# VH-VL binders against Mediator of RNA polymerase II transcription subunit 18 (MED18), part 36

Target 1, 219 residues: Mediator of RNA polymerase II transcription subunit 18 (MED18), of Arabidopsis thaliana (Mouse-ear cress) (q9sjz6)
Amino acid sequence: MSMECVVQGIIETQHVEALEILLQGLCGVQRERLRVHELCLRSGPNLGVVSSEVRLLCDLDQPEPTWTVKHVGGAMRGAGADQISVLVRNMIESKVSKNALRMFYALGYKLDHELLKVGFAFHFQRTAHISVSVSSVNKMPKVHAIDEAVPVTPGMQIVDVTAPATSENYSEVAAAVSSFCEFLAPLVHLSKPSISTGVVPTAAAAAASLMSDGGGTTL
Below, E stands for the ipSAE of ESMFold2; O stands for the ipSAE of OpenDDE; V2 stands for 0.75 times the mean of E and O plus 0.25 times the DockQ between their complexes.

## First folded at step 14 (VH-VL; framework fv_roconkibart)

Design u1 (from t4 with heavy chain S103T; at its last look DockQ between E and O 0.50; V2 from the best seeds 0.64)
Fold by ESMFold2, look of step 14:
Structure u1 (fold): chain C 219 residues (1-219), chain A 119 residues (1-119), chain B 112 residues (1-112)
Amino acid sequence: as target 1 above (219 residues)
Amino acid sequence: QVQLVQSGAEVKKPGASVKVSCKASGYTFKSYAMNWMRQAPGQGLEWMGWINTNTGYPKYADKFQGRVTFTLDTSISTAYMELSRLRSDDTAVYYCARDDFWTDYFDYWGQGTLVTVSS
Amino acid sequence: DVVMTQSPLSLPVTLGQPASISCRSSQSLVYEDGNTYLHWYLQKPGQSPQLLIYKVSNRDSGVPDRFSGSGSGTDFTLKISRVEAEDVGVYYCMQSTHVPYTFGQGTKLEIK
């Protein structure tokens, strides 16, 4: 099992350009465009385990739609999480076919919510492989109606910082992520996502959860 | 083959200190936290605290705060528990046990170390 | 601190008969992620404890299916469908939802 370190925050749209310039200077790589349809699926006790979340991602920025599954497992707790400033969680990511939604329904998953994320990302190597994305989060008024998507948090964008980790090195990866986030502090405050976010039923509730945990920046 | 091997029994006088070792083998030492428990003769189990083998950060149950120290030597996959200012009611079998970072149950335990405190 | 109360403390059973052990906590053991971190251990005579069941109802590797756990919130039960001679020992429930981690007093199971 792969693990990842995660922090999240929000930024006002008027400050996104400044953040992009800062990221470009820090990362030294070309930004990537981001346009992703996310379907958040949730299992129940029917699978004989605790509920978990699966994100089915369709990359719309490619001429041929590419599907990816991201299975998000439990977060570290107890000794593992003690005095760690990022969320550390199990996760697996793999390419899948367009039939993946049917497959997860057959396994007992249900559609919890869906989102359209539009923005940009940077992927770079420092002490760890860090990914940063800045995106507007949009909800669909009708199931799968991505052309009719409406912003969940108008005037705000979500900043996600993630880095893969192993059980042997996660504290070093967590420190690298925390250190990186300090360079962004003038423009955005990044913190652990809420564990209850994995149980959130709607896009609006997910954005509200991030706003309660991520906070704004102090200039 | 997961194994936790503890140091041998100790007899101490009140006011002394004791240091118990717990050597791990058969798994990646930094992938599991180390917990310490004790069991007085004829009594139940009592949790003393943990040490995160990845960060080296300990946490102690309040009852032992100020008297116990958990340390690691990761080069030999060994955890240590030192208890100071011993009292006769510290007489117990002391156990190390590893825990999974996500669910915090103890799947493997050391064989136990009897510490006897008597004047 | 969460107090864990087991009942009975002494459990003589006839070989081949079912056995049931109760564990009550002074606070809910449901964690913010929806999981319940309640575990059962068996300490056989002269041995260190061994994990039996984790998170209420999940058997550890190698644990016979005659052992089962159930419960929610504050009330939990360990059942043995048919007691065998090797089941003798002291059974402990433990919670790791809250820090400090706490154990029940133990239930000594003996063959009559």
Scores: ipSAE 0.631, ipTM 0.836, lowest interface PAE 1.2, mean pLDDT 87
Fold by OpenDDE, look of step 14:
Structure u1 (fold): chain C 219 residues (1-219), chain A 119 residues (1-119), chain B 112 residues (1-112)
Amino acid sequence: as target 1 above (219 residues)
Amino acid sequence: QVQLVQSGAEVKKPGASVKVSCKASGYTFKSYAMNWMRQAPGQGLEWMGWINTNTGYPKYADKFQGRVTFTLDTSISTAYMELSRLRSDDTAVYYCARDDFWTDYFDYWGQGTLVTVSS
Amino acid sequence: DVVMTQSPLSLPVTLGQPASISCRSSQSLVYEDGNTYLHWYLQKPGQSPQLLIYKVSNRDSGVPDRFSGSGSGTDFTLKISRVEAEDVGVYYCMQSTHVPYTFGQGTKLEIK
């Protein structure tokens, strides 16, 4: 089973440079540019299965932008999540054509919200392949109006720490992610993406919440 | 097919310990948590705790904390429940049951193990 | 701990008639993901418990459509549209939203 370990946090814009220096020091590599157009799609109520969503992501930094579909499943809970400080959830992704959105609409999915993330990322190879992204979250006043994107939370940026995992090794990957996050703790307010953490929602979560209240839109 | 096969009935004296085994087959052992319940004669079901078959981390109900131990032998897809300092009121049928880490309902149960504690 | 209260505790039913069992929780069983982890089990005489309904209203595989679950928050109901002889046993509601997991007292269904 394909999974991912996730930790998310927020950082003030004024401290982003310090974080970049820290991350560069930790991995010894240069940052990569990040410009991702993200469409979050929802279907009707999910009965009998854990809640999931479909995301379409377009990397805008490629000479020819490519789309990736990401199915984000539910998070482990109970025995699956106990004593683990990172979120472990089902996740599968695949590259898709530019017509993928139409397909999902035909399947009954609706656009929940649309985001543009702009920033940078670092990739670390240790016990696990850990990706760290630091980005501003932007919304578009009009659907697909990328050039008109405006910040949802000015002065703040979202930090995403992710690592792929499997049903066999997720405990080791989670431990690696947790250990890595300890280095970021002085600069980043990190939390397990769950209500139980008691931490203020991340910029991304806040953005999603604000945008989803408007209802699903079909294009 | 999925099966959970538990060890046979036990008769113990007060103060002794009992160790019940639960051997799983027909599925990937590490993909499902193992839970333990008990049922006293003529009574309802009581949750004792779980063990994560992947991490090995156990969780015990407060009532049994310090007296129960969950362990694993992953090489033979077997979970164990050991209850120490047995009392007469520990007389019960003990069950193992699996859940999939996501939904936390018990879709498959062992056949149960009767543990009788008597002087 | 979440207290699960079932009613009635004894349920004599005539064959072919409907049956209804109530289960109430001392606090909401809605989890942060929006799901409600309330489940129903049947323990037939001399057997291990078996899953009937999971997450309030979903029938497990092989469970007849005579069985249905409903409810929300703290109030839940298991219904049997037409009781059959094979339905005899003790029914338990269980919550796994909160740790520790807790069961109702059980409802003994018997044929009159």
Scores: ipSAE 0.747, ipTM 0.881, lowest interface PAE 0.6, mean pLDDT 92
ESMFold2 (binder alone), look of step 14: mean pLDDT 94; pTM 0.951

Design u2 (from r3 with light chain S32D; at its last look DockQ between E and O 0.54; V2 from the best seeds 0.71)
Fold by ESMFold2, look of step 14:
Formats: structure tokens, sequence, C-alpha cells
Structure u2 (fold): chain C 219 residues (1-219), chain A 119 residues (1-119), chain B 112 residues (1-112)
């Protein structure tokens, strides 16, 4: 079974450079530029898929754009999630051709929304292969018009920490992610995203979800 | 091929403890939680709690907290349930059953272990 | 704790006839992910329980298609389209939406 551990948070844009310097020191690897067009597809009413969403990711920071399909499934619950500080969820990720979008449309999927994520990432290995990304999230006013993208949450950026896991090793992966995230606590609070899967389609809903899960301060 | 084999029947006096084993085979032990249930003679099923075989973290139904302990020996794919300060109304068949970490239904059960508590 | 109430508790049935078992919960069994974690088990005489139906309506592998589950929210039904001799035993519903996990009282199915 293919799974990932996930935490998320938000950071004010003015603190992103400090976070990048901290990450460079902690990770010991070269940062990677991040420029990804995400197409979020949802099954139509005549498909049997009730809770599954599919994301097509086009990496625009390559000589030729490359495509990945990511299916994010259900989250671990019950005994599996008890006393675990990260979200553990099913996911399948595969390299695909640009024709994948037409294939999903033929299967009855529809485009729910699309985003452009711009920022940077670190990919490194410890007890698990951990990916950290810091990005602005941008929406397109017109379908596929990435040149016209505008920020969803001006002045804020999203911090994602993910690591692949298996059903046999997920607790050690979760511990590695949690431990890593504690080193970031001065600059960003990272926590489980909400149990719901997928990306919310509006700026207000996205901001509310992330602020509830990882970005705020308490009085 | 999946099997859960429990230890044999036990007869105990009130105030004693009992430890029931559940040896798993035919699957990756750390990929499924282990649950414990009991069934008094002629009665229904009662959930006692789980242990996450990956983390080792148990959870106990409130009725049994303070008297029950779940443990693991992952090197031999075995879960244990120990119930202390036994009373006559603890007489029951005790079952282990595995669940996945996602949907929490019990797809395989042990054969059961009768524990009789009598003076 | 979520109380699971089965009806009837005793169910005599003629071979080849349909049977229906009701299970009601004291709280909704719909989880945050939209799934309903309501399951059915059969305990044949002298045996451990065995899974029949998971998440309301999904048959476990090897379970005959004469068994079906339905329901939503708090009201659930297990149906057997035509009862066979091997179907005798005690049927339990169980919920795992909420902790602690709880079982119904059981429905004893007998051939009359």
Amino acid sequence: as target 1 above (219 residues)
Amino acid sequence: QVQLVQSGAEVKKPGASVKVSCKASGYTFKSYAMNWMRQAPGQGLEWMGWINTNTGYPKYADKFQGRVTFTLDTSISTAYMELSRLRSDDTAVYYCARDDFWSDYFDYWGQGTLVTVSS
Amino acid sequence: DVVMTQSPLSLPVTLGQPASISCRSSQSLVYDDGNTYLHWYLQKPGQSPQLLIYKVSNRDSGVPDRFSGSGSGTDFTLKISRVEAEDVGVYYCMQSTHVPYTFGQGTKLEIK
C-alpha cells in the first residue's frame, strides 16, 4: 500500500527568506525551484468514485513540462491515527503523459479547479524521504491561463511537509516528520491538514482551513 | 493463509491475573491493528480495546482501564492481553481480531480463549 | 457510548425464505470522510465471529451474494434473500465510527 504523511502550515511572505535559510541549514541540500500547475479533477455523478479526487501536476520548471498524476485517497483513522501528530493518507503517484487529462475526461472526470504553485522545495533523505515546499498559491481567472495567475492568499505562503510511507513503517516516518517540523516551530506551526481530502476551490475556504490547522497564533 | 492462533483455556481464582496470547501469521504484522473482544457465556460481544502494532500504543475501553494491558512482541508477531484483579464476571471467551488502519472492521479473528474465574 | 440495537433478537426462518435483521444506532455513524463504519458479523455455532459485510453494504470476499446490507445514518438492515442451513448462527452489527467500538446484542437465526 502507498501512503504519505502530511503536515501543513502558513507563513507570512516577509518571513519566507528566514525560513529558506533555516531549511538550507537543516536539510543540507540545494533548494529546488517550484513552479507547478495543478489540475484538480473530480469524478462526475455517474462514476462510482465517491470520495476520491485526482490531481494532475505539470512541472513547469523543466526543459519540457512533465506530468504526474496523484490520487489522494482516504486518511488513516482509528488505531492507525491514534496518537499520531501527522495526517497519514493513501496516495498513488505516477509519471504520465500530457494525454492523461483527456483520458480522465473520457472516464467522466471534470475539472474542479486549478492552481499555480510558485516557490521552492527541499527534497532530502533521513529516516524517510522528506519533501518540504514553501509556495505562493495562485488561481487562474481563465481556464489554463497560467500567465494571468493571481495570488489566492496575498502576503502568505503555504508550507507543506510530506513523506512517503508504507503500512509497515508509517509510525517511524510520522515521527521523523514531526521531529523535523519541531525545528521549524520558531517560524511556522505545522499540523495535520483537515481530514477532508483535496484542495478547496476558493481563497477564503483555503485560508480558513489552513489557519485553523497550522498558521495562526492563539491569544 | 491469514491466521490468528490464541493460547489455550485458563482457569483462575478471583484476584489473579491472566495473559492471553494471539500469534499472527500470513500477513505483515505491523500493518494491521490488533483488537481484543470478549464474550461471556451465552452473551454478546464486547470490545476491550486495540493496540497499534506499528507504534505499540494501546487504547482501552473505559470499563477495563486500570485492569487490562495490551502488549506486543513484534519479533514473533504476537499480541498479548493481560487482565488483572479477576472477578467471576470476567469469565468469558476472549478473542483477538485484526483490523486495517483505514476502515476498522475485523476481517480475521482468533479461535478464542476461554478464561474461567472461579473460587 | 453508541448503543447498537438489533431487532429481532430471535429469528426463526424457513429454509429458502428471506430474512431481514435491523440494526439501529443511538448516534449517526457517518464519519467526517463521508463513510459509514457499520459492519456485520456472523458467529456460527461453536465458532468465532466472521465478517460478512463492511461499511454498510460491502460483502467480504467469499460471502455469498444472497447477503446484502443497506441503510444510512442510524438505521441499517442485513438481508438474506434465501436462507440456507449454513446461515444459522448469531448475527451482530458493529460500529467503528466512534470510540469505543460497540456491537448490537445479536440476532439468533434458526431454521424452523
Scores: ipSAE 0.701, ipTM 0.863, lowest interface PAE 1.0, mean pLDDT 88
Fold by OpenDDE, look of step 14:
Structure u2 (fold): chain C 219 residues (1-219), chain A 119 residues (1-119), chain B 112 residues (1-112)
Amino acid sequence: as target 1 above (219 residues)
Amino acid sequence: QVQLVQSGAEVKKPGASVKVSCKASGYTFKSYAMNWMRQAPGQGLEWMGWINTNTGYPKYADKFQGRVTFTLDTSISTAYMELSRLRSDDTAVYYCARDDFWSDYFDYWGQGTLVTVSS
Amino acid sequence: DVVMTQSPLSLPVTLGQPASISCRSSQSLVYDDGNTYLHWYLQKPGQSPQLLIYKVSNRDSGVPDRFSGSGSGTDFTLKISRVEAEDVGVYYCMQSTHVPYTFGQGTKLEIK
């Protein structure tokens, strides 16, 4: 089963440069530009199944933008979450055609919210392949109006730390991610993407919450 | 098919220790947590704790903290429960059961192991 | 600890008649993910417990449709539309929303 380990945080814009320098040192690689158009889709209530969502992501930095579909499952809990400081959840992704959205609409999915993330990413390869993204979260006044995107949380950026895992190695990957996040702690407020952490919601979570309240309609 | 097979009945004296095994088959052992429950004669079910089969981390109910130990032998897909300093009121049928780390209900149970503590 | 209270504790039923078991929790069983981790088990005489209903209202595989679960928050109900002889045993509600996991006292269903 395909999984991912996730830690998310927020950082003030004024400290982003410092974080970039730190990440450059830690990862030993050059940063990559990040421009991602993200559509979050919801279906009806998940009766009898762990809560999940479908995300369509378009990388806008490609000569021809490519779409990826991600099925994000629920987080492990109980024995699966105890004493682990990283969120572990099911995640499956696949490249899809530009008509994927149409297909999902035909299947009964609805647009919950739409985001544009702009920033940079680093990749760190050791025990696990850790990806760190630092991005501003933007909303569109109109559906798919990318050029008119405006910041949802001015002055703040979201930091996403992710690593792919499997049912066999998720504990090792989680440990690696946790260890890596200790280096970021001085600059970034990191936590599990869950309510139980008691930490202030990330900019992305805040944005999602604000947009979801509208019943899956255009901002 | 999924099976949890527990070790046989035990008779122990007060103050002794007992170790019950639970051998899993028919599924990926490390993909499900193992929980332990007990049931005294004529009584209800009591949760004792769990062990993460991937990390090896146990969680014990407070009532058993310091007296119970969960362990694993992943090479043979077996979980163990050891209860020490046995008392007469520890007489019960002990069960292992799996949960999938997500929904935390017990879909498969062992057949139970009777542990009798008597002088 | 979350206290699970079942009622009744003894349930004599005539074959073919409906049965209902109540389970109340001392606090809400709604988890932060929005799910409610309340489950029902049946322990037939001389057997291990078996899962009937998970997460309030979902029947486990092989469970007849005469079984149904409902409820929310702190109040839950297991219903059997037509009791059959094979339904004899002790029914337990269990919560796994909060640690430690806790069971109800059990409801013994018998045929009159």
Scores: ipSAE 0.833, ipTM 0.920, lowest interface PAE 0.5, mean pLDDT 92
ESMFold2 (binder alone), look of step 14: mean pLDDT 94; pTM 0.951

Design u3 (from t4 with light chain N35K; at its last look DockQ between E and O 0.48; V2 from the best seeds 0.68)
Fold by ESMFold2, look of step 14:
Structure u3 (fold): chain C 219 residues (1-219), chain A 119 residues (1-119), chain B 112 residues (1-112)
Amino acid sequence: as target 1 above (219 residues)
Amino acid sequence: QVQLVQSGAEVKKPGASVKVSCKASGYTFKSYAMNWMRQAPGQGLEWMGWINTNTGYPKYADKFQGRVTFTLDTSISTAYMELSRLRSDDTAVYYCARDDFWSDYFDYWGQGTLVTVSS
Amino acid sequence: DVVMTQSPLSLPVTLGQPASISCRSSQSLVYEDGKTYLHWYLQKPGQSPQLLIYKVSNRDSGVPDRFSGSGSGTDFTLKISRVEAEDVGVYYCMQSTHVPYTFGQGTKLEIK
């Protein structure tokens, strides 16, 4: 079973360059460009007793676009989550062919929504393999119309920090992620993403959720 | 095969302490939480708390805070429950049970340890 | 604390007949993730409890299909379509949506 530790935050676009410089100094690796088309698919209620969600990711920052399927499962709760400052969740990710979308439609999945994420990422090793991304989230006015994408939350960008974990080592990975996030505190506050489930939220709803969770805290 | 084996029955006087062990086998010890329950004679089940075997962090039901301590020896895949300042109404069968970190149901239970508190 | 109330507390049943046990909670058992953490256990005479049903309606491995669970929110039911002699014992519902975890009082099932 594959798991990941996750924290998320938001940053004003005017501070993104400062965060990039900070990350460059902290990570000691070259930044990578991020341009990803995300398609969220859901199975219908009549396919089985349990509906499921799948995300298809098309990496557009390649000479040939590459496709990845990502299934995000449940988050730890109870004893597993107690006194852990990051979200720990099941996650399965694998490369797939360009025909994956048609295959999921044939299996009874339907497109729920789609987004375009544009920004940069750093992938580095400390105590754990940590990935940091900073991206704007954009929606398409027409299905698959990437060239017409518009920002969901103008002036704000999403900061994601993730690290893979196992059921045996997740507390060490969580500690590594938390320690790393402390170095980013001058520019961004990172915390667990929302655990609530339901209708797949828009990027605007996700950003509002982070602002609500932060209360009076300055971003 | 998954198995939880608890230490044997104990007889204690009021005011004493008892430490019950729960040895796990047949699975990865650090991948499942350990919970403790008790059952007074002829009565129902009562949850006492958990210990996260990965972090070592315990959580105690309010009723037992200040009197119970959960500990681990991960080198021998064993969890311990110590209850202090025993009273006659602590007479019960004490159970350990594991849960995964995701759904928090108890799929495997120890055989139980009878603790009798009498003057 | 969430109070779990079972009914009946005593359930004498004729062999081969259906049985039904109710479990009601003082609060909703729907967690933040939209899932309901309500579980059923059977404690046979002289034994430790054993898991029957987890998350409302999922049978544990090796549990016969004559056992089924249903319900939502605060109202849950365990059904046995036809009672067999090996089904005697005390049935408990338990919630793990909220801390502390709490059990119902138990329902003692006996063959008449």
Scores: ipSAE 0.675, ipTM 0.846, lowest interface PAE 1.2, mean pLDDT 87
Fold by OpenDDE, look of step 14:
Structure u3 (fold): chain C 219 residues (1-219), chain A 119 residues (1-119), chain B 112 residues (1-112)
Amino acid sequence: as target 1 above (219 residues)
Amino acid sequence: QVQLVQSGAEVKKPGASVKVSCKASGYTFKSYAMNWMRQAPGQGLEWMGWINTNTGYPKYADKFQGRVTFTLDTSISTAYMELSRLRSDDTAVYYCARDDFWSDYFDYWGQGTLVTVSS
Amino acid sequence: DVVMTQSPLSLPVTLGQPASISCRSSQSLVYEDGKTYLHWYLQKPGQSPQLLIYKVSNRDSGVPDRFSGSGSGTDFTLKISRVEAEDVGVYYCMQSTHVPYTFGQGTKLEIK
């Protein structure tokens, strides 16, 4: 089973440079540009399995933008989540054609919200393959109006720490992610993406919440 | 097919310990948590706790904290429940059951192990 | 701990007639993900419990459609549209939204 470990946090824009320096120092790698157009899709109520969503992501920093579909499943709970400080959830992704959106609409999915994330990322290989992204979250006044994107939370950026895992090694990966996040703690308020943490929603969560209230839209 | 096979009935004296085994087959052992319940004669079901078969971390109900121990032998897909300082009111059928880390309902149960505590 | 209260505790039923069992929780069973982790089990005489309904209203594989679950928040119901002889046993509701997991007292269904 394909999974991912996730930790998310927020950082003030004024401290982003310090974080970049820290990340570069930790891993000795250069940052990569991040420009991702993200469509979050929802289907009808899912009564039988854990709640899931479909995301279509377009990497705009490629010579020719490419689309990836990401199925994000529910988070582990109970015995699966106890004493683990990172979120572990089902996740599968695949590259898709530009017509993927039409396919999902035909399948009954609706657009929940649309985002543009702009920033940078670091990719590290340690015990696990850890990716750290630092980005501003932007919304479009009009659907697909990327050039008109405006910040959802000015002055703040979202920090995502992710690592792929499997049903066999997720505990080791989670430990690696947790250990890595300890180095970021002085600069970034990181938390397990769950209500139980009592932490203020991240910029992405806030953006999603604000945009989802408008209902699903078909394009 | 999925099966949970538990060890046989036990008769113990008060103050003794009992260790019940639960051998899993027909599925990936580390992909499902193992839970333990008990049922006193003529009574309802009581949850004792779980063990994460991947991490090895147990969670015990407060009632049994300090007296029960969950362990694993992953090489043979077996979970163990050891209850110490047995009392007469520990007489019960003990069950193991799996859940999938996501939905936390018990879709498969062991056949149960009767533990009798008597002087 | 979440207290699960079933009613009735004894349920004599005539074959072919409907049956209904209530289960109430002392607090909401809605989890942070919006799901409700309330489940129903049947323990037939001399057997281990078996899953009937999971997450309020989903029938487990092999469970006849004459079984149905409903409810929300703190109030839940298991219904049997037409009771059959094989339905005899003790029914338990269980919550796994909160730790520790807790069961109802059980409802003993018997044929009159």
Scores: ipSAE 0.814, ipTM 0.909, lowest interface PAE 0.5, mean pLDDT 92
ESMFold2 (binder alone), look of step 14: mean pLDDT 93; pTM 0.951

